VHH binders against Late secretory pathway protein AVL9 homolog (AVL9). Designs and how they scored, part 7

Target 1, 145 residues: Late secretory pathway protein AVL9 homolog (AVL9), of Homo sapiens (Human) (q8nbf6r17to161)
Amino acid sequence: LHIVVVGFHHKKGCQVEFSYPPLIPGDGHDSHTLPEEWKYLPFLALPDGAHNYQEDTVFFHLPPRNGNGATVFGISCYRQIEAKALKVRQADITRETVQKSVCVLSKLPLYGLLQAKLQLITHAYFEEKDFSQISILKELYEHMN
Key: E = the ipSAE of ESMFold2; O = the ipSAE of OpenDDE; V2 = 0.75 times the mean of E and O plus 0.25 times the DockQ between their complexes.

## First folded at step 1 (VHH)

Design p7 (framework vhh_podentamig1; at its last look DockQ between E and O 0.03; V2 from the best seeds 0.00; counts 0 for: pae E 18.7 > 2, unsure alone 60.1 < 65, placed apart)
Fold by ESMFold2-Fast, scan of step 1:
Structure p7 (fold): chain B 145 residues (1-145), chain A 121 residues (1-121)
Amino acid sequence: as target 1 above (145 residues)
Amino acid sequence: EVQLVESGGGLVQPGRSLTLSCAASGFTFSSYAYGWYRQAPGKQRELVAAIHGGSTLYADSVKGRFTISRDNAKNSIYLQMNSLRPEDTALYYCAAEPWDYGSSLYEHDYWGQGTQVTVSS
């Protein structure tokens, strides 16, 4: 289990600002260094377009670090403070906003709520007794994107 | 179908600059994350820089010297390399990973053929 904070800086882009325990043994909690296998963690936690929302939750997965472990599961809860998301794209406006994601990395799957929702939608779909009625599946899909 | 073509490599003296270009085709350019990787003789391929939309990431060894950028209208990715050092000598690869909500970026790596950068006096 790791808790990771990813921030966006207008000049440096997305980077890890904090991790607990540290992602690399021996590094400080404020180290920006990532394992090579997890190089895309900042993008997954704070992906392109995230700033179009005031808040969002993203699920993702990372490969095992030494090629000999289980998949690592992530959940990221991002928030934006101040300014409209559209203004964040300007360098001088970016300083007036704070974008951060708080992530949890675990060897256990963290998408239980999504699995529960998928199960409910599947049951409703079968209850229609008409598999051409796909509106409920589209609604779920829209909520996942 | 997906194709990445690198260009801009060459032989340069230490302290000089080079700009690498990567032209992408066969997919929706704006839906992808892109990276520049390099492989020096006898070494493993390593990430140099990555870009996903407006977000960038750099290896510690190139931070402050290299800048990655994208031009969605031209379907191109660039790597501006300043203050080049002999240790930057490597074959440079462009890579693309489709981003999908809730997915790992590592599943669908697409690679270019590479462009050689040699830094020597």
Scores: ipSAE 0.006, ipTM 0.168, lowest interface PAE 12.2, mean pLDDT 67
Fold by OpenDDE, look of step 2:
Structure p7 (fold): chain B 145 residues (1-145), chain A 121 residues (1-121)
Amino acid sequence: as target 1 above (145 residues)
Amino acid sequence: EVQLVESGGGLVQPGRSLTLSCAASGFTFSSYAYGWYRQAPGKQRELVAAIHGGSTLYADSVKGRFTISRDNAKNSIYLQMNSLRPEDTALYYCAAEPWDYGSSLYEHDYWGQGTQVTVSS
């Protein structure tokens, strides 16, 4: 089970910007490194064409992390915001809009049960207007009713 | 200690029924979502059914034949399997994923040791 933030980088494309817990054991939460089995996670979470919408939710599957594991189910809530609306603009933000997805990875395909909560978290995350404030993701998960 | 213990598996002929049970202990039963998975030889572990609260999910291959249910008083999950087929043959696992609408989503899940179901004429 993971919380994952996927963002679009103007040079690097879609990448994992945050994961909780880290996708790779021993890595930090800000690591971009992906397990080989999940190399397509960023593209699944932030698909092409997403920029045509202000927000959307997509569902996807990931292979097991090992040969004997179970399929992993992903829910991704996509949003975008104008870069000028941000309180803190990171140096790597060169586009007029910032696009990110907040994802939940689960071994149970409880899409309908998770979607609403994920949307709330994603909205709150964007409302910070500062994507360096990743702690909100943890706090929201801990305190959401 | 968290523990999931499956039971009820066995050898049956096609068309017969089995009921699997999963007894959970060592945690707050109501705070978890539960699922049944199965793994056949040479195949990946796959979802059979899941339950959280009153919501249920089923694999297409078992819809209309299998029913997942829970008994909070007994801390148990059940899988009623009707009209069994040879392709249902597998080791069946009970899984628990921590989830509470009023709390954080936990970063780990639990698995039982499995119970063997063999459907053969």
Scores: ipSAE 0.030, ipTM 0.338, lowest interface PAE 4.9, mean pLDDT 86
Fold by ESMFold2, look of step 2:
Structure p7 (fold): chain B 145 residues (1-145), chain A 121 residues (1-121)
Amino acid sequence: as target 1 above (145 residues)
Amino acid sequence: EVQLVESGGGLVQPGRSLTLSCAASGFTFSSYAYGWYRQAPGKQRELVAAIHGGSTLYADSVKGRFTISRDNAKNSIYLQMNSLRPEDTALYYCAAEPWDYGSSLYEHDYWGQGTQVTVSS
């Protein structure tokens, strides 16, 4: 269903920073807005204990949209990197480390090598050292379709 | 060849506790989901608990009494069984579901040989 990036913001806490396709129809890919059914998505994708690890992979479920649909399955690959290593430092980054996760949301249980692919894509996304470079994430979505 | 070996079963009085263990080999342990099943004499095998990613599932009959857990460092899966009842008497199996395959919470590819749990006065 979506590729989602969740990050930690120094004032706002955990939030969705990118979604493709957008989580809310008509919103931009950089919208922070969540469907009501998925208001807990940032916490599931970037759990409180994540700051204790340089990388981790978590699996989770979301409630269905509109309350009566099928369970949504999620896999999230988390990493953190020191802010001083970034090529482009956004004005709102004030912490010494940046924590982000790249998530795949699906109506089906996640299949085959997707975990390994997501871990590689997450690594490549962090190795850009420029989190505005989202083309690799869009390529992942298009590859899955 | 993948292998699952259960242990920790035994005879126990109602209201007591047991911990079952399942040692997994032949897997990349962190890549799999695991389930515990049980089969009483003359009954069908039934799911007791499953663990997949960060999520757990329990049969209604054991919810609040049993806890499934996973230790990736030891390649082991555990079932903590509290407040045991005579109805929990069964042969308990662990099962593994590879993450690299299409799956659901009720589909498993590999099984252990089982460990007997008997709850009687």
Scores: ipSAE 0.000, ipTM 0.080, lowest interface PAE 18.7, mean pLDDT 67
ESMFold2 (binder alone), look of step 2: mean pLDDT 77; pTM 0.777

Design p8 (framework vhh_podentamig1)
Fold by ESMFold2-Fast, scan of step 1:
Structure p8 (fold): chain B 145 residues (1-145), chain A 125 residues (1-125)
Amino acid sequence: as target 1 above (145 residues)
Amino acid sequence: EVQLVESGGGLVQPGRSLTLSCAASGFTFDDYAYGWYRQAPGKQRELVAAISGGSTLYADSVKGRFTISRDNAKNSIYLQMNSLRPEDTALYYCATEKVYITYDSEGRYHTFDYWGQGTQVTVSS
């Protein structure tokens, strides 16, 4: 169970920018480090043809990490926004648009209940126009448990 | 190529302040997030502070005493350490603790991490 923010960088590809709690115990929340089993998470979190859409929702699966044999279910809400509309520009922005996905990783495939909530939270996250404002993401996690 | 070089360590008395700096070179500084780690004798390496864009994270043991900052114009990261304690004695490392996922021209993705060599901080009377 994790909230994850994935960003797309046109030169360097897709990367995790934030996770809560951290994907690897002991790492920082801003760590880009992924478990080897989840190396494709950033790619799976972005919809096919993401650069052509304002927003989209993607469902995906990740293999078990700790040997339990249980599949991890992912739901991703993608959005993009013009870089010029941001109140605070992140250091890694080098293009006209900023593309990010807010993801939930869960052991339970609760698509219908989480999808609407995640879409609303993703919209609110982008409406801050300051991606350092992570309180809304932490609130989403606390609400899930 | 990619290099992180720490400086500013030294011997200080308890209760004083010290500022560590980390100079980054060989890549686009603004594209990365950065962290400070430390390792005391006989202990495991631990994350002290991290910064990514405008977001910061601190270990509970240093929260309120240490401040991490970045200067993109100077390609540098800083750790301001106030109210130093003997327990803060350690080798301090600057790191990009990132697995940077890239897709090359053939569609393969690559990961890489960068670490400095460390700077010693000793807090003693």
Scores: ipSAE 0.000, ipTM 0.119, lowest interface PAE 14.4, mean pLDDT 71

Design p9 (framework vhh_podentamig1)
Fold by ESMFold2-Fast, scan of step 1:
Structure p9 (fold): chain B 145 residues (1-145), chain A 122 residues (1-122)
Amino acid sequence: as target 1 above (145 residues)
Amino acid sequence: EVQLVESGGGLVQPGRSLTLSCAASGFTFSTYDYGWYRQAPGKQRELVAAIYGGSTLYADSVKGRFTISRDNAKNSIYLQMNSLRPEDTALYYCAAQDFYEGWTSPDEYDYWGQGTQVTVSS
């Protein structure tokens, strides 16, 4: 089980900005490094066309990291907010709109109740207007595990 | 300098198969990740399948029907499409990204081909 935040960088495109617990054991929660098998996670979580919606939810899957492993299920709830509405603006944000996704990775398919919780937490995360406030994301993890 | 050229598209009846090929040149083929994307009329470009190292990834809509593969000796990527459906009709693109770099959005992907049309009808 992991909680992952994916953001869009104007130069680099989609990248992981946060994970809890870290996607790679031993890495920091703010590491951008991904397992080789999950290199496309950022694009799946925050796909092309996400800018057409103020918010939406998408489902995806990732291959197992181990040869004997099972499929990993992902659910992403993404939103956008005007950059000028942020209380704390990251120095490298040059776009008028900021998009981010909050994802849950699980070995089990997610049900509607978990989907609803993820949507609420994503909304709350954006309402902080300060994306360094990760307490709500840790709360999501506690709820599910 | 870097070039990706798709081929193998065409008109095919529902339930049949097609194999798309992507020939890469101008860079070290084995160090790049590759993907197939498609764009249907009136829709956004979407990922169909990707191959990175020895691992593959498929969109839910094609999983079990499509297979992506690579041939490093021929500097080529393939997409084997089985059990084709009318909704698979789209322009199919081959794309390449540096293996050791972070992921980029489709709008900023490193290299793209010109696309090859696949039409599944009558």
Scores: ipSAE 0.000, ipTM 0.094, lowest interface PAE 18.0, mean pLDDT 73

## First folded at step 4 (VHH)

Design a1 (framework vhh_podentamig1; at its last look DockQ between E and O 0.09; V2 from the best seeds 0.00; counts 0 for: pae E 16.3 > 2, unsure alone 61.8 < 65, grease 24.6 > 24.2, placed apart)
Fold by OpenDDE, look of step 4:
Structure a1 (fold): chain B 145 residues (1-145), chain A 122 residues (1-122)
Amino acid sequence: as target 1 above (145 residues)
Amino acid sequence: EVQLVESGGGLVQPGRSLTLSCAASGFTFSSYAYGWYRQAPGKQRELVAAITGGYTYYADSVKGRFTISRDNAKNSIYLQMNSLRPEDTALYYCAADEYLFYGSGEYDLDYWGQGTQVTVSS
């Protein structure tokens, strides 16, 4: 189980900005590094055209990391907010809007159960207007385990 | 009347420490975010450090050397500057705004102080 935040960078495109626990053992929570098997995770979580919608939820699958494990199920709720509405704006924000998604990765297909909760958490995360406030995401993880 | 008043600047030798203070009045202190900016001669004003909701930001040039803090009871912001370098020489400004924009140069924030001069020279 992982909680993952994917954001859109104006130069680098969609990328993992946060993972809890880290996707790569030994990495920090803010690492952008992905397992080879999950190299498309950012694109699945924050698909092309997502900017056309204020918010939505998408579902996807990821392959096992070791090739012999179970399929990983992903739920992603993405939103956008005007950059000027943020209490804290990072230096790399050049766009008028900031687009991010909050994802849950699990070996259990809990789509129906998690969708409503993930939407609430995503809304709360955005309402902080400070994406450095990640406590709510950690709480989500702790609650799910 | 809203006021931000900086103090603590002066002349110091390289490697020394200095603490700047900013006293705020005339508005609800706890409702704002705060930043320290500096402007060196011939250069643009730049954000040095910022604090909001317990989150802090530091420019790469001062990271590990400077520490920004706030005291709500005293309506004050502080900038502890350690291991000072000649390139830290500048007029330092305290600023207050409801929002912070990290890594930007001069920003049209709600309130500014008059500044306090810091000079680092051997």
Scores: ipSAE 0.005, ipTM 0.270, lowest interface PAE 11.5, mean pLDDT 88
Fold by ESMFold2, look of step 4:
Structure a1 (fold): chain B 145 residues (1-145), chain A 122 residues (1-122)
Amino acid sequence: as target 1 above (145 residues)
Amino acid sequence: EVQLVESGGGLVQPGRSLTLSCAASGFTFSSYAYGWYRQAPGKQRELVAAITGGYTYYADSVKGRFTISRDNAKNSIYLQMNSLRPEDTALYYCAADEYLFYGSGEYDLDYWGQGTQVTVSS
């Protein structure tokens, strides 16, 4: 269905930062707007205690769009990285790290092979050190479809 | 808090160059990510270039023409704009955030400058 990036915004908390295809038809890929049925997506994909882990994988379910279809399956690969020079020299900054999850939303149950591929793509996305690079996320979407 | 003041805008002919400067005040200059955004009349504000921890980002429309850089000793961020086109006409903003910038679009950033106008006209 979608590849989604959820991150922790210093003022807004957990929010969707990227989606491909967009979650709302007509919105941009960088829209933060969620369908009402999926208002809990950011919290399911990036659990409140995530900053205590370097990496984790989370499975979750979402209700179908329009309220009458099959369950949507979600798998989220969370990663945390240090904010390089920003965090290591300052004790008064409330956030020491950047936290993001790369999520796959699918109409089919996700299996271990899909989990492994998502974990590899999530690692590569973070290794680019440039979260605006969306081509790797688009390739994941095309591979899974 | 960080304060951002842009300068270097003006009226130029197509094909010419301009350098925008953004003076930041604060002893934690190197702790922020910086970006240049632009907004043309009737358009949404878009991220043009960003610099974080030595990494740079450029929008496709400016790759190869614009270069972002920073000078930590002067607490300044620069945007070198070459081969300017009429479509580059916009109000250019310097922005700062404690975390990485994320794509084109509008969201709540920590700090914005007041903007400097760039007009490219024949």
Scores: ipSAE 0.000, ipTM 0.123, lowest interface PAE 16.3, mean pLDDT 67
ESMFold2 (binder alone), look of step 4: mean pLDDT 78; pTM 0.787

Design a2 (framework vhh_podentamig1; at its last look DockQ between E and O 0.01; V2 from the best seeds 0.00; counts 0 for: pae E 12.0 > 2, unsure alone 62.1 < 65, placed apart)
Fold by OpenDDE, look of step 4:
Structure a2 (fold): chain B 145 residues (1-145), chain A 121 residues (1-121)
Amino acid sequence: as target 1 above (145 residues)
Amino acid sequence: EVQLVESGGGLVQPGRSLTLSCAASGFTFSDYAYGWYRQAPGKQRELVAAISGSYDLYADSVKGRFTISRDNAKNSIYLQMNSLRPEDTALYYCAADEWLFYGSGDTYDYWGQGTQVTVSS
């Protein structure tokens, strides 16, 4: 089980900005590095055209990390907010809007159970207007275990 | 008229503490984020600490030694500086903006005139 935040970077495109626990053992929670098997995770979580919608939820699958395990199920709720509405803005934010998604990765297909909760958490995460406030995401993880 | 007025600077010995204050006027204090910047001779102005709401951030060089705080009732920002070092010598500026920037010291809407901090044995 992982909680993942995917964001859109104006130069690099969609990328993992946060993972809890880290996707790669030994990495920090803010690492952008992905397992080879999950190299498409950012694109699945924050698909092309997402900017056309204020918010939505998408579902996807990922291959096993070791190639011999169970399929990983992903739920992603993405939103956007005007950059000027943020209380804290990173220097690399150049666009008028900031797009991010909050994702849950699980070996269990918990789509029906998690969708509503994930939407609420995503809304709360955005309402902080400071994406460095990740406590709510950690709490989500703790409550899911 | 918008004003930011710094105070509390001075000459101190290494290892000592100093508290800077910034008094703000001319705008709604609670609607803004605030930052402390410093500029040493021959160096670029750099972020020291900033506060937005309850969120604080610090430069790596001062983390664990400096603390930024705000008092909405007094329309004031403070910078508690502990364990001061000679490299902390600089002109310290108070800045205000509607929101906080992590990596740019040039985007703040308002600036004070600065208060000099000198750390020397």
Scores: ipSAE 0.006, ipTM 0.285, lowest interface PAE 10.7, mean pLDDT 88
Fold by ESMFold2, look of step 4:
Structure a2 (fold): chain B 145 residues (1-145), chain A 121 residues (1-121)
Amino acid sequence: as target 1 above (145 residues)
Amino acid sequence: EVQLVESGGGLVQPGRSLTLSCAASGFTFSDYAYGWYRQAPGKQRELVAAISGSYDLYADSVKGRFTISRDNAKNSIYLQMNSLRPEDTALYYCAADEWLFYGSGDTYDYWGQGTQVTVSS
């Protein structure tokens, strides 16, 4: 269904920073707006205790959109890095440590091979040191579909 | 043609160590991520360890006992297996995947033939 990046904002808390395809049709890929059924997605993908870990993987479920269809399966890979390592610092990155997760939302249960690929892709995304470089995330989506 | 050839499997007693090797040929070695997977009879194939660049990861069941590494000069990936247990018995596969580098590629999953590891008294 979607590839989603969730980040932590020092004032707004956990929020969706990127989605492909957009979570709401017609919105941009950088929309923070969530469907009502998925209002808790940022907290599921980036749990409060995540600051205690450099990396973690979380599995979760979401209800289907508009009450039709099967449950939506989610897997997120959390990482954090020091903000000074970034090649491009987005205006809302004001903390010394940047915390983000890369999530896959799917109608199908995720397998161990997909978990390994997501973990590697999340690592590569952080290694770019430029979170605006979304090509690798779009490529992941294309390969999964 | 891309090829992955595993070697180093065998029969060992519990508590012993074994090193698996995977020789890669037919592509630019540094362009791929690599993994070791295993499949016991009647079970699904599961990830054991994976490596991409300087990043590695391990299945929970092998953390602290297994180490993945690579040698770019030898075009080879290794799995050092220490403190082997009977539940580690499986056919071990080396795999390579290039999708990490923004290319979709028609063939992004390459697998070796597998090498058998049997841990029993």
Scores: ipSAE 0.005, ipTM 0.245, lowest interface PAE 12.0, mean pLDDT 69
ESMFold2 (binder alone), look of step 4: mean pLDDT 78; pTM 0.779

Design a3 (framework vhh_4orz_3; at its last look DockQ between E and O 0.02; V2 from the best seeds 0.00; counts 0 for: pae E 13.1 > 2, placed apart)
Fold by OpenDDE, look of step 4:
Structure a3 (fold): chain B 145 residues (1-145), chain A 123 residues (1-123)
Amino acid sequence: as target 1 above (145 residues)
Amino acid sequence: EVQLVESGGGLVQAGGSLRLFCAASGFTFSSYAMAWLRQAPGKRREWVALISSGGYTDYADSVKDRFTISRDNAKNTVSLQMNSLKPEDTAIYFCAADEYLFYGSGEYDLDYWGQGTQVTVSS
């Protein structure tokens, strides 16, 4: 089980910005490194055309990290907010709107059970207007375990 | 000025070993992920190995268990130990640096590149 935040970078496109626990063993929660097996995770979580909607939820799956592992199921709720509405604006924010996705990765297909909860958490995360406030995401993880 | 300078390439017989080095300067090395990519004649550039800022390593399936990537933050260097070399490993090997790395990114997506070093494996 992982909570993942995917953001849109003005230069590099969709990227993992946060993971809890870290997706990469030995890395921090803010690691942006992805293995080959999950190289499309950012694009699946924050798909092209997402900017056309204020919010939505998408579902996807990923291959196992290890060859004998189980399929990983993903739920992603994405939103956007005007950059000027943020209490804390990061230096790398160059666009008028900021798009991010909160994702749950699980080996169990918990789509129906998690969708409503993930939407609430994503809304709350955005309402902080400070994306450095990640406590709510950690709480989500702890509650799910 | 940012520089990545590869070294250690050369001619080796099949089954032999080489160790490539990349010396980095001009940026905060410890904050960047490092990678090795290679381009064989007539083929597309492909990922070989990466090492995150935190020390996580990953490899292409074709080189797994034969190649080892490592970094020395005190010396601003990344290395690639290549064992059990095969003729199909013949390529120009490039060192690359980026704050964000993932497999499948194009050359235009990576922040910094070296000029490459030639590795030739004879049968």
Scores: ipSAE 0.008, ipTM 0.307, lowest interface PAE 8.6, mean pLDDT 88
Fold by ESMFold2, look of step 4:
Structure a3 (fold): chain B 145 residues (1-145), chain A 123 residues (1-123)
Amino acid sequence: as target 1 above (145 residues)
Amino acid sequence: EVQLVESGGGLVQAGGSLRLFCAASGFTFSSYAMAWLRQAPGKRREWVALISSGGYTDYADSVKDRFTISRDNAKNTVSLQMNSLKPEDTAIYFCAADEYLFYGSGEYDLDYWGQGTQVTVSS
């Protein structure tokens, strides 16, 4: 359904920072706006206590949009990176790390193979050291369709 | 009450230099990150430089090697040395402060902002 990046904002908490396709049609890919059915998505994708791990994978469920269809399945891969390693940055001074999850939302429960691919793509995304470089995320979406 | 007051802006010829200053009051300056941002006419506000409370610095690629940010915790000031100025550096420059560095795709949600100072670079 979607590729989503969730990050931790030091004032607003967990929020969606990128979505492809946009979660709300007509919004930009950098919209923080969520459908009401998915208001908990940022917390599910980047739960409390995630800051204690360098990398982890989380599985979750969302209700279908507009009451139509089956449960939406979510798989997220959480990672941390030191702020000084980023090519494009504004870093939290009291926190030397940036925390983000890359998520896949799907109508199909394809956790095994998808988990492995998501972990590889998330690693590559962080290895670019520039979170504005989203082409690899769009490629993942097109591969899954 | 928190205040950030910029100074040092003005008209400068291309290739010239200018030094901006920001005087801070009303908060524990040594515990805050400081940053300079700029906004050109018709463009979004963009990061220029930042300096952490511990002295770590970083710069936008467009100004790297030309601009230098520094801070003086004894005087509660941050400065931006701008060398080899280009017409595309023309903008309103803002001083900002935040307890935490912000990472995200928009809004630049920082705790405190100055009023801005105009820098104009003629060709």
Scores: ipSAE 0.000, ipTM 0.148, lowest interface PAE 13.1, mean pLDDT 72
ESMFold2 (binder alone), look of step 4: mean pLDDT 84; pTM 0.852

